Miniprotein binders against q53ft3. Designs and how they scored, part 138

Target 1, 195 residues: q53ft3
Amino acid sequence: MFGCLVAGRLVQTAAQQVAEDKFVFDLPDYESINHVVVFMLGTIPFPEGMGGSVYFSYPDSNGMPVWQLLGFVTNGKPSAIFKISGLKSGEGSQHPFGAMNIVRTPSVAQIGISVELLDSMAQQTPVGNAAVSSVDSFTQFTQKMLDNFYNFASSFAVSQAQMTPSPSEMFIPANVVLKWYENFQRRLAQNPLFW
Below, E stands for the ipSAE of ESMFold2; O stands for the ipSAE of OpenDDE; V2 stands for 0.75 times the mean of E and O plus 0.25 times the DockQ between their complexes.

## First folded at step 14 (miniprotein)

Design M12 (at its last look DockQ between E and O 0.65; V2 from the best seeds 0.00; counts 0 for: pae E 2.1 > 1.5)
Fold by OpenDDE base, look of step 14:
Parts: structure tokens; sequence; C-alpha cells
Structure M12 (fold): chain B 195 residues (1-195), chain A 107 residues (1-107)
């Protein structure tokens, strides 16, 4: 349902579904991360009247997770870019992941997506600096990130005949990535703030 | 026990939320099936979401009852209902995840 992209890293398209309405991506070496893109894969939309609240979790000085609301993704805004570099210190807020027994590694941050009612989401206040506010900066960042992702993903493209059997791994066809990229580019060109 | 009560209530609310979530998926799938004029392809996922919704609802009801028992101080019956509710919730979860899997294959 969701993808997570960090510049210079492999795209994550397999979120850990920790609950019916909760998805988590692990972000190793989170201290080097400035921005993260969260996007819908387009396979499963949100049900009507629902969207995703996007949270960031990092370990505090005690190694305990601190969750902060970054923003939202919806069917109408299926992707968002968040600046997380400035969020690596601070206080957490109430978050929907607190009751979840999520296996955590102290050195690994997480992106959490909580599927919620749109009306409930509207009552939530993201942390102030998380949303990339500049259209130009966003467009440039998004384009660079998309290009990086596409180039990275395509570098691993193998034909089915070249695939090494790995029954424990899920594979995404390269054409799906390309199609997503093209669709994203199209949307970005139409409205740089479509998210 | 106030803690037991709180726990049961939290579980009940969660189960209610999951029931509604499953229902919303079922509705979405039903609409999509109709739009695509392909009820057969969506039938199993639809069925599973509906069944999951019902099981979550039952779980929620049992958790609510457990909460009431917690208020009354009936620890034994509380634990029994919590266990039963958990079984319904886990069964519902399995169905829900399978439904999602099946639905995703349709895309």
Amino acid sequence: as target 1 above (195 residues)
Amino acid sequence: SPESYKKAKEYAERAKRYAEFARKYAEMIAREAKKNNDPESYEEALRLFREAAELYKEAAELFEKAAELAEKGDKEEFEKLMEEAEKYKEEARELFYEALRLYEKLK
C-alpha cells in the first residue's frame, strides 16, 4: 500500500503492517536522513473518508521511541515529502503507535503510517517544520529523489530468467516502478503541490 | 480493577475501529466490483472483509463486557471474556489480512 523513499537509499515498498491500520518503515542510520518521501503505491487506495497520518519515530537519549506527526497522505494527495533532520531532537506527542509492540532497534528510526478518518486527521497538527513548504525546493527535491529512486531501482532490474530464486522475498516488477515514476512525474508537472 | 477496565475499553475501541475499517474496505470493494462489472473477482475479498468486520464487532462487544466485569471485580470472568475476545480479534485479523492480500492481487 505504501512506499518510503530516502534520497540515496533503496526505496521501501514493503511496509511492515503492524496492525490492520498501521504500517511501519524502518529507517536505519536515521541521523543522516534529511528528508523522507512517503507515497501510496496505488495498489490499495484508502477507503472513502480515510487517509494516512504519517509519523516519525526516533530513539530518544534513553533509546525510547519518540513519535511525531509529520503530516498526511490521502488518495487525493498520495505522496508527501517530510523534513526529518530537524526533528531528531524534541518531545514526542500522542501517537497511535504507542500501544503497538513494534520490534525496534535503538539505532533505527521509523516512519509510521496510521490509517485514520479524514475528519480525525483534520484535527491533528503536524510538527511545524516537517512539511516541505517551498514549492521550488520541493519540486527540486522531489525530482532529484525520483530520479535517484528510479536510477537506483532500475539498477537492480533483472529479467525473470536472471532472478535467483528467493521465496522469502517479494518482487516488484520494474514496470510498476516505471509506471509509478511516470505517473508521479505527470502529477508533479501538473501540480507540484499535489500532495 | 481500573487498569483492567481501561485495558478492556481500549481493546474494545480498537476492535470497533477495525470493524469499521473492514466495513469500509468491504464497501469500497463492493463499489469497485460493481463499477467493473466483475463481482466474482472481488467476491472472496469482499466476503472476508465482511466476516472480519463481524468478528471484530463481536470482539468489541466481548471486550466491552469484560470491561463491565472489571468494574464489578469479577476477575475470573473478566479474563475469560478477554481471552474469548482476543480469539475473535485474532481470527478477524487473519481474515482481514487475507482480504487485503486478495484485494491487492486484483490491482
Scores: ipSAE 0.676, ipTM 0.869, lowest interface PAE 0.7, mean pLDDT 84
Fold by ESMFold2, look of step 14:
Structure M12 (fold): chain B 195 residues (1-195), chain A 107 residues (1-107)
Amino acid sequence: as target 1 above (195 residues)
Amino acid sequence: SPESYKKAKEYAERAKRYAEFARKYAEMIAREAKKNNDPESYEEALRLFREAAELYKEAAELFEKAAELAEKGDKEEFEKLMEEAEKYKEEARELFYEALRLYEKLK
């Protein structure tokens, strides 16, 4: 349903569903992370009148995880960038995860998504500087995402001499991916928010 | 006891929320099936979401009855209703997750 992306890392597209309406992503080495992107994959939308509240939790707060509201995603705003650097550990607000026992390794923070009614979400207040709209941070993060995708895709490249015939298999020429990469970089330099 | 009453009421409210959640998915899928003029592809996922919604509703009703017994102090009957309600809730959960899995395959 959701994806989670950190610049310089592989995109996560398989959230751990910990309840019917609750999803989590692990964030190892969270102290090296400044921003995280949470987005909808586009496969399953929220039901009408619902959306997602996005939370951050520090690893192992000595038995009582503290969840901090970062912001929201909805069908109308299916992606959002959250700044997690500078958040205070141990400071929490009311959150819907309750006393749920969620599997977590000791060194791993988590992003939590709770599917809720839009009216309920309207009454929630995110932590102070969690949501950011900095163009510089967005551009840097976007460039790292772009590089990550290109490097991943190119790692599967094969020459024509290495191809094994497979009639049921579809292929994308490597130069198409390169052209897209170059065009995306040019457009990003012209308008960091074009996409 | 007050703790037993609180637990049963919390479980009842959670089950009610999941019943409504499953029902909203069923409504969304029914509209999508009609929009695509392809009811057969969505039929099983829709059926499972609807069944899950009904089982969550049954669980919620049993949790509410257990809360009433917690006030009367009949601990043995309280535990029997809590166990029955939890069984319905877990069956509903299994159907809900399978419905999600089937719906994801259609996408």
Scores: ipSAE 0.524, ipTM 0.810, lowest interface PAE 2.1, mean pLDDT 79
ESMFold2 (binder alone), look of step 14: mean pLDDT 86; pTM 0.856

Design M13 (at its last look DockQ between E and O 0.53; V2 from the best seeds 0.00; counts 0 for: pae E 1.8 > 1.5)
Fold by ESMFold2, look of step 14:
Structure M13 (fold): chain B 195 residues (1-195), chain A 107 residues (1-107)
Amino acid sequence: as target 1 above (195 residues)
Amino acid sequence: SPESLKKAKEYAERAKRYAEFARKYAEMIAREAIKNNDPESYEEALELFREAAELYKEAARLFEKAAELYEKGDKEEAEKLMEEAEKYKEEARELFYEALRLYEKLK
């Protein structure tokens, strides 16, 4: 339903669905992350009148998770960029070696998305102004995301002569992925906010 | 007993929310099927969301009745209803996830 992207890392598209209305992404080595992008994949939209509240979780000085509301995604605004570097300020005095050990511990940072009624979301106040947006920045990020996805998918391409029968597995022709990629690029160039 | 009553009320409200959530998905899928002139492709997912909504609704009813029994001190009967409600909730959850999986394939 959702994707999560951090600069310099592979996009995550397989959120852990922990409840009917709750999704999480793990963020290892979270102390090195300044920005995170949360977006809808476009496969399953929110039902009418609903949207997603986006949270960031980090361990406090006792190692206990602390959750903070970053902002929202909706069918009308299906992606958002969040600055999270300032939200870890209680962690800024920690030794870099100790911070790396915390990341390797089972208690890692997470992005959580809770599907909620829009009316309920309207009563929630995000911490600070974590949302970051600009048309040029969004366009450049989205282009990088498109390139990353296309390169990833195409790296698994095989010719029909090289194909091994796998009756228990479903396949997608490479041309379908290419057509999607070309169409998305065209729409993005015409309207970067067509989401 | 006070903790059991609180749990029963909480579970009832949660089941109501999930029933409405499943119903909203069913409504969305029904509209999409009409828009795309393709009701056959959407039928299984639509049926599963509708069934999940009904099972969540039944779970909510049983959780509410269990809460009433806890208030009356009928602990043994209340626990039977809590167990039965949990079975409906778990079945609803399985159908809900399968419906989502089927809907995702159509996309």
Scores: ipSAE 0.579, ipTM 0.833, lowest interface PAE 1.8, mean pLDDT 78
Fold by OpenDDE base, look of step 14:
Structure M13 (fold): chain B 195 residues (1-195), chain A 107 residues (1-107)
Amino acid sequence: as target 1 above (195 residues)
Amino acid sequence: SPESLKKAKEYAERAKRYAEFARKYAEMIAREAIKNNDPESYEEALELFREAAELYKEAARLFEKAAELYEKGDKEEAEKLMEEAEKYKEEARELFYEALRLYEKLK
């Protein structure tokens, strides 16, 4: 359902589904991460009236996770870029992941997506400056990230005949990635702030 | 125990939320099936989401009853209901995940 992209890193297309409505990506070496892109894969949309609240979790001084609301993704805004580099000193708030026993490595940050009602999401306030608001910087960053992702993903593209049996791995058809990329580029071109 | 009561209430609310989530998927799938004029391909996922929703509702009901029993001081019976509710929730979860898997294959 979701993908996560960090510049200079491999795209993550397999979120850990920790609950029916909760998805988590692990971000190792989070201290080097400035921005993260969260996007819908286009395979499973949100049900009507629902979207995703995107949270960032980093270990506090005690190694305990601190969750902060970054922003949102929706069917209408299926991708977003968040700046996380400045959030590392923030205070934790109530978050939908707090009651969940999520297996964590203390040195690994996480992106959490909580599927919620749009009406409930509208009442939530993301942490300041998490959303990339600069159109030009955002467009350039997004385009670079998209190109990097596409190039990376396409480099692993194999024909079905070339696939080695790996029952433990999920495969995404290359056309899904391409369609997503094209749709994202189209939307980006129409409105760089469509998210 | 205040903690047990709180837990029961939280689990009830969570189960209700999951029931609604399952229902919303079922509704989405049902609409998609109609739109694509392919009810057969969506039937199994649809049924599983519906069943999951019902099981989550039952789990929620049992968690609520457990909460009531905790309020009355009947800890032993409350704990039994919590365990039973958890079974329904886990069964619902299995169906929910299978439904998602099946639905994803349709894409």
Scores: ipSAE 0.678, ipTM 0.872, lowest interface PAE 0.7, mean pLDDT 84
ESMFold2 (binder alone), look of step 14: mean pLDDT 88; pTM 0.878

Design M14 (at its last look DockQ between E and O 0.47; V2 from the best seeds 0.00; counts 0 for: pae E 1.7 > 1.5)
Fold by OpenDDE base, look of step 14:
Structure M14 (fold): chain B 195 residues (1-195), chain A 107 residues (1-107)
Amino acid sequence: as target 1 above (195 residues)
Amino acid sequence: SPESYKKAREYAERAKRYALFAQKYAEMIAREAIKNNDPESYEEALRLFREAAELYKEAAELFEKAAELYEKGDKEEAEELMEEAEKYKEEARELFYEALRLYEKLK
């Protein structure tokens, strides 16, 4: 359902579904990460009236996870870019992941997506520094990230006949990635701040 | 125990949330089935989401009852309900994930 992209890293398209409504991406070496892109794969939409609250978790000085709300993704805004570099010293708030026994590595940050009612999401306030403030910088970053993602994903494209059986793995059709890319490009061109 | 009560309430709220989520998927799938004029392909996923929703509701009710019992000091009975509720929740979860898997195959 979701993808996560960090500049200079491989795209993640396999979120760990830790609960019915909770998805997690692991971000190793999080201290080097400035921005993260969270996006919908386009396979499964949110149900009507629902969206995703995007959280960032990093270990505090005690190694305990600190969760902060970055922002949102929705069917109408299926991707967002977040600046996480400035969040590393922030205080955590109540988060929807606290009650979950998520296996964590102290050196690994996480992106968490909580599927929630849109009405509930509207009551939430993201951390102020998570939004990318510069449209131009954002556009350039987004374009580079998209191109990187597309190129990366496309490099692994195989025909069904070329696929090695791996029953434990989920596969995403290349056309889904392409359609997502095209749609994202279109939206970005129309409104660089469409998220 | 205040902690046990709080836990039971939390589990109840979570189960309610999962029930709603399952229902929302069921509704979405039902609409999609109609739109695509293909009820047969969506039938099993739809059924499973509905069943999951009902089981989550049952779990939620049991967790709520357990919370009430904890508040009354009936710890043993509350723990029994918590265990039963957990069974419903786990069954619901299995159905939910299977439903999701089936739905993904339709995409």
Scores: ipSAE 0.689, ipTM 0.873, lowest interface PAE 0.7, mean pLDDT 85
Fold by ESMFold2, look of step 14:
Structure M14 (fold): chain B 195 residues (1-195), chain A 107 residues (1-107)
Amino acid sequence: as target 1 above (195 residues)
Amino acid sequence: SPESYKKAREYAERAKRYALFAQKYAEMIAREAIKNNDPESYEEALRLFREAAELYKEAAELFEKAAELYEKGDKEEAEELMEEAEKYKEEARELFYEALRLYEKLK
């Protein structure tokens, strides 16, 4: 159903199907891998309303498997690139593989794909270090920073009735800050490098 | 036993998911057969997915009953239902994988 590709290696097209709705690929020497591509072979699509949640697994310091959600593949997005070189050791997420007896070599990482309802997938959050694009990560960070600034600045807002007539103090109407914030967000969404 | 109750509940939910999954494949194959105007080629895979879905449903019902019996302390009866449910689940699994194999050959 799925393929798994790492640059400089042969493509894997024979996932280990460990359950009706779960597939696994071994990734030997995973510490030398920066990115992995997961894609649908095109032979068997997901049923309507379903898609695939993609996880990465490696043993933690205690030898227990750690599974982290990397992202998704669907009939509409049948291929995705996931960054695994920046994943933090020991940081697991809630995952659907914990109850299965998956055959694995202790030093070998795994890519797991769980077929799930699209509605269920929409409520899952991939780990932040699995960014697909550096530009997209920069845009997300910048948006979070702008939201933080706006929330912080808004917390100091006062009404005109609360102002004191001090000649050493300058004030900026709140609507000016809001207009700037909205305009900056729009520009950043159109061109993340506009500055 | 709290652990036996939790296991039975987990197996019931898993069987329900597999029943739904098999049913979704059957629906997809039925639509594909109509689209391609070729119901004969898809007939066996469709039949097997539907049968697997029904067997997963039977397993799920038995796992649910076993969970109720564990909660009431009827361990021996609960274990008998767990064994029966596992049998239905394994049969459903074999039919599911055969259906998937047949469907893959059509692609």
Scores: ipSAE 0.582, ipTM 0.837, lowest interface PAE 1.7, mean pLDDT 77
ESMFold2 (binder alone), look of step 14: mean pLDDT 87; pTM 0.871

Design M16 (at its last look DockQ between E and O 0.70; V2 from the best seeds 0.00; counts 0 for: pae E 2.0 > 1.5)
Fold by OpenDDE base, look of step 14:
Structure M16 (fold): chain B 195 residues (1-195), chain A 107 residues (1-107)
Amino acid sequence: as target 1 above (195 residues)
Amino acid sequence: SPESYKKAIEYAERAKRYAEFARKYAELIAREAIKNNDPESYEEALRLFREAAELYKEAAELFEKAAELAIKGDKEEFEKLMEEAEKYKEEARELFYEALRLYEKLK
């Protein structure tokens, strides 16, 4: 349902579904991360009247997770870029993940997506400066990130005949990545602020 | 026990939310099935979401009953209902996840 992209890292397309309405991506070495892209894969849309609240969690000085609302993704805005580098010193707010027993590694930050009613989401206030606000900066960043991701992902592309059996691993067809890239590029070109 | 009551109510509200979520997916799938003129391919996912919704509803009702028992101070019956409700919730969750998996395969 969701993907998560960090520049210079592999795309994550397999969120841990920690609840019916909650998805989590692990972000190892989060201190090196400036921006994260969260996007819908296009496989499963939000139900009508619902969207996703995107949260970032980092360990505090005590190793306890601090969750902050970054922003939102919706069927109409299926991707968003968030700056997380400046959030590492923020105060935690009430978050939908607090009651969940999420297995966490203290050195790993998380992106959490909570599927919520759009009306409820409208009442929420993201942390300041998390959303990339400048169109130009966003477009440039997104394009670079997409290109980096595509190039990186493509570098690992193997034919089925070349595939080493790994029953513990899931494989995504390269065409899915390409289609996603093309669709994202198209959307970006049409509306750089489609998010 | 106020804490027990609060817990039960929280679980009930969560179960209700999940029931509604399952219902919303069922509606989405039903509409998609019609749009694509392919009810057969969506039937199982639709069924599972509906069943999940019902089970979540049952769980919610049981949690609410447990909350009432918490007020009355009946710890034994409270725990029993909480356990039963949890079973319904877990069963619903399994169905919900399976429904999502099935639906995703249709894309």
Scores: ipSAE 0.679, ipTM 0.872, lowest interface PAE 0.7, mean pLDDT 85
Fold by ESMFold2, look of step 14:
Structure M16 (fold): chain B 195 residues (1-195), chain A 107 residues (1-107)
Amino acid sequence: as target 1 above (195 residues)
Amino acid sequence: SPESYKKAIEYAERAKRYAEFARKYAELIAREAIKNNDPESYEEALRLFREAAELYKEAAELFEKAAELAIKGDKEEFEKLMEEAEKYKEEARELFYEALRLYEKLK
């Protein structure tokens, strides 16, 4: 349903679905990460009236998770860039993941996405302005990250004849990545603030 | 006990949210089937989302009944209803995940 991209790293497209409405990505070596892109793959949309609240989690000095609301993604705004460099020592906030059995490595950070009603999301306050708001910086950063993502993902493309069926494993077709890339670039060119 | 009541109510509310979530996906899929004029391709995913929604609804009702028993202190029947509700919830979850897998393949 979702992708998570960090500049200079492989894109993650296989979130751990920890509940019907909750998804998690691991961020190893999170201290070196300044920005994270969270986006919808375009295969499964949110149902009408719903969207995604995006959280960042890191272990504190005691190894306990600290969760912070970064912002939102929706069908109308399917991607966002979040600055996390200033958040790695901040205070936690209320979050929906604490009571769940989330599989995680204790020494890594995570991105969590909770599917919620839009009305419920309107009552939530992200920490600071984690979302990147500069149009010039956002556009340039996004283009670099998109180019990196497409180039690397395309280098691993395989034909259907080379695929091994796996009912417990999810795959994405290469043309979905291309369609997403082309649509996103077109929308950014028309309106850099569409997100 | 107060803890048993709180647990049953939280489980009931969660099951209600999942029932609504499954129904919303069923509605989305039904619209896509009409838009694409291809109801046969979407039929199984639609059926599974609808069935999952009904099972989540049944689980929620049983969790609510268990909450009433927690108030009355009927420990034996409370545990029985909680176990039965969990069975419906788990079956609903399996159908929900399979429906998502089928829906993704249509894209």
Scores: ipSAE 0.555, ipTM 0.833, lowest interface PAE 2.0, mean pLDDT 80
ESMFold2 (binder alone), look of step 14: mean pLDDT 86; pTM 0.855

Design M17 (at its last look DockQ between E and O 0.60; V2 from the best seeds 0.00; counts 0 for: pae E 1.7 > 1.5)
Fold by OpenDDE base, look of step 14:
Structure M17 (fold): chain B 195 residues (1-195), chain A 107 residues (1-107)
Amino acid sequence: as target 1 above (195 residues)
Amino acid sequence: SPESYKKAKEYAERAKRYALFARKYAELIAREAIKNNDPESYEEALELFREAAELYKEAAELFEKAAELYEKGDKEEAEKLMEEAEKYKEEARELFYEALRLYEKLK
């Protein structure tokens, strides 16, 4: 359902589904990460009236995860870029991931997506400065990220005949990635701040 | 105990959210089935989401009852309901994940 992209890193298309409504990506070496892109794969949309609240978790000084709301993704806004560099440990607000026994390594940050009602999401306030505000920087970053993702994903494209049976793995059709890329490019061209 | 009560209430709310989520997927699938004029391909996933929704609802109700019992000081019976509710929730989860898997195959 979701993908996560960090500049200079491999795209993550396999979120850990930690609950029915919650998905997590692990971000190792999070201190080197400035921006994260979260996007929908286009395979499974949000149900009507639902979207995703995107959270970032990093270990605090005690090694305990602190979750902060970065922003949102929706069917209408299927991707977003977040600046995670310089996020300070906010006051421990109630976060949707707090009650979940998520296996964490202290050195790994996480991106969490919580599927929620749009009405509930509208009441939430993202942390300041998480949204990429500069259009130019965002456009350049997004384009590089998209190209990287597309190139990476395409490098693994195999035909059905070439597919090695791996029952433990899920496969995403290459056309889904392509369609997503094309749609994202189109939206980016129309409005660099469509997110 | 207040902590047990709170836990039971939290579990109830979570189960309610899962029930809603399952229902919303069922609605989505039902609409897609109609749109694509292919009810047969979507039927299994649809039914699994519906069943999951019902089981989550049952779990939620049991967690709520457990909370009430904790409030009344009937810890033993509350714990039994918590265990039963957890079984419903786990069964619902299995159905939910299977439904998602099936739905994803249709894409």
Scores: ipSAE 0.654, ipTM 0.863, lowest interface PAE 0.7, mean pLDDT 84
Fold by ESMFold2, look of step 14:
Order: sequence, then C-alpha cells, then structure tokens
Structure M17 (fold): chain B 195 residues (1-195), chain A 107 residues (1-107)
Amino acid sequence: as target 1 above (195 residues)
Amino acid sequence: SPESYKKAKEYAERAKRYALFARKYAELIAREAIKNNDPESYEEALELFREAAELYKEAAELFEKAAELYEKGDKEEAEKLMEEAEKYKEEARELFYEALRLYEKLK
C-alpha cells in the first residue's frame, strides 16, 4: 500500500503490516537519516473518509519505543516529506501503536502508518516542525532523489563497443534515461506539485 | 479485575474499528467493480471483506459482554466470552488479509 524512501537508500515498498490498519517500515542506522518520504504506491487507495497518520519511533535510552506524530498522507495528498533529524531526542506523544506487539531490533527506528478516519486525523497535532511538506522542501528532496537515480543508472552506461551480447537481457539507451530526467526536472521546476 | 475489564473494552473498540475498516473496503471495492463494469473479478474480495466485517462485529459484541461480566465479578463466564471473541477476531483477520491479497492482485 505504502512506500518509504530515504535519500541514498533503496526504496522500501514492502511495509510490515502489523495490524489490519497499521503498517511499519524499519529504519536501520536511523541516526544518519534527516528526512524520509512516505508515499502511497497507488495500488490500494484509502477507503473514502480515511487517511494515514504517520509516526516516527526510536528507542529511548532504556530501549523503549518513543512514538511521535510526523503528519499525514491521504488520497488527496499521497506523498509527504518528513524531517526526523530533530526528533531523535524528543519526548513521546499519544499514539495508536503503544498497545501492539511490534517486533523491534535495538538501534532501529520505525516509520508507522495508522489508517484512520479523516475526522480523527483532523484532531491530531504533529510534533514540532517534523512535517516538511512545503513546495520548496519537496522540490529539494525530489531533486536529490533524481540526481541519485541518474547517477546510479549512468554508472551502468556502456558504449556499443563495450557491450557483451546478452539476448536474454533488455537494455535501455542512456539517452532515454537522460530525456526522462530532463523532462521530469523541467516539469518540477514549472510546477513543483505536478505529480 | 480492573485490568481485565480494561482489556475487554479495548479489544471491543479495536474490533469495532476493524469492522468499520473492512466495511469501508467493501464499499470501495463495490464502487470499483461498477466503475470498471467488472463485478465478477471483484466478487470474491468483496464478499470476504463483508464476511470479515460481520465477524469483527460479532467479536466486538462478545468483548463488550465480557467487559460487563468482568464488572459484575463473573470472571469464569467473562473469560469464556473472551475466548469466543478471540476466535471470531482471528477468523475475521484471516478473511480480511485474504481479501486484501485478492484485491491487490486485481490492481
């Protein structure tokens, strides 16, 4: 249902569904993470009148989970960027995960998504300035993600003289990736919310 | 005990939320089936969500009755209702997850 992306890491698309309405992503080495993107994959939407409350959890000094509300995702706003760097020493807040048994490895943080009624979500207050869903912040993070993808794909580029025949493999010319990157970047500069 | 009463009430409220959630997915799927003019492809997932919603509702009612019995001090009968409610809840969960798997395949 959901994806979770951290710059410089592979996207996570296989959330652990810990309850009918609760989903979790593990964030190993969370101390080095400043921002996370939570988004809907587009396969299964929220039912009408429902959305997702997004929480960040980290172990406190005693190893106990501390959960903090970051913000929300909905069918109308299916992607959000959250800043978590300032939350790694924060106080816990009221949250829906405290009564559940969630498997947790020490030193691993988690992103939790709770599917809830929109009316209930409207009564919740995210901690501090954790939600970074402004146009400028989204554009900056997206640009870094695009640069990462382009650099990764370009690292596999070969000339025709360097190609090994591989009839069972499919290849994509490098200029296709570049044209996609340039088109997406142009659209983002014209309208940061085009997608 | 006061903790047994609180547990029964919490389980009742949780089951009510899951019943509502399953019912809302059934409504979503029914609308998609009409939109796509393809009710046969969605039939199994739709029925499983509806069945899960009804079983969660039954579990919630039993958890509520167990909470009332705990409050009256009838621990033995309350524990029996808790066990029955757990069985309904587990069956509902299996149907709910299977419905989700079937629905995801249609996407």
Scores: ipSAE 0.593, ipTM 0.845, lowest interface PAE 1.7, mean pLDDT 80
ESMFold2 (binder alone), look of step 14: mean pLDDT 87; pTM 0.870

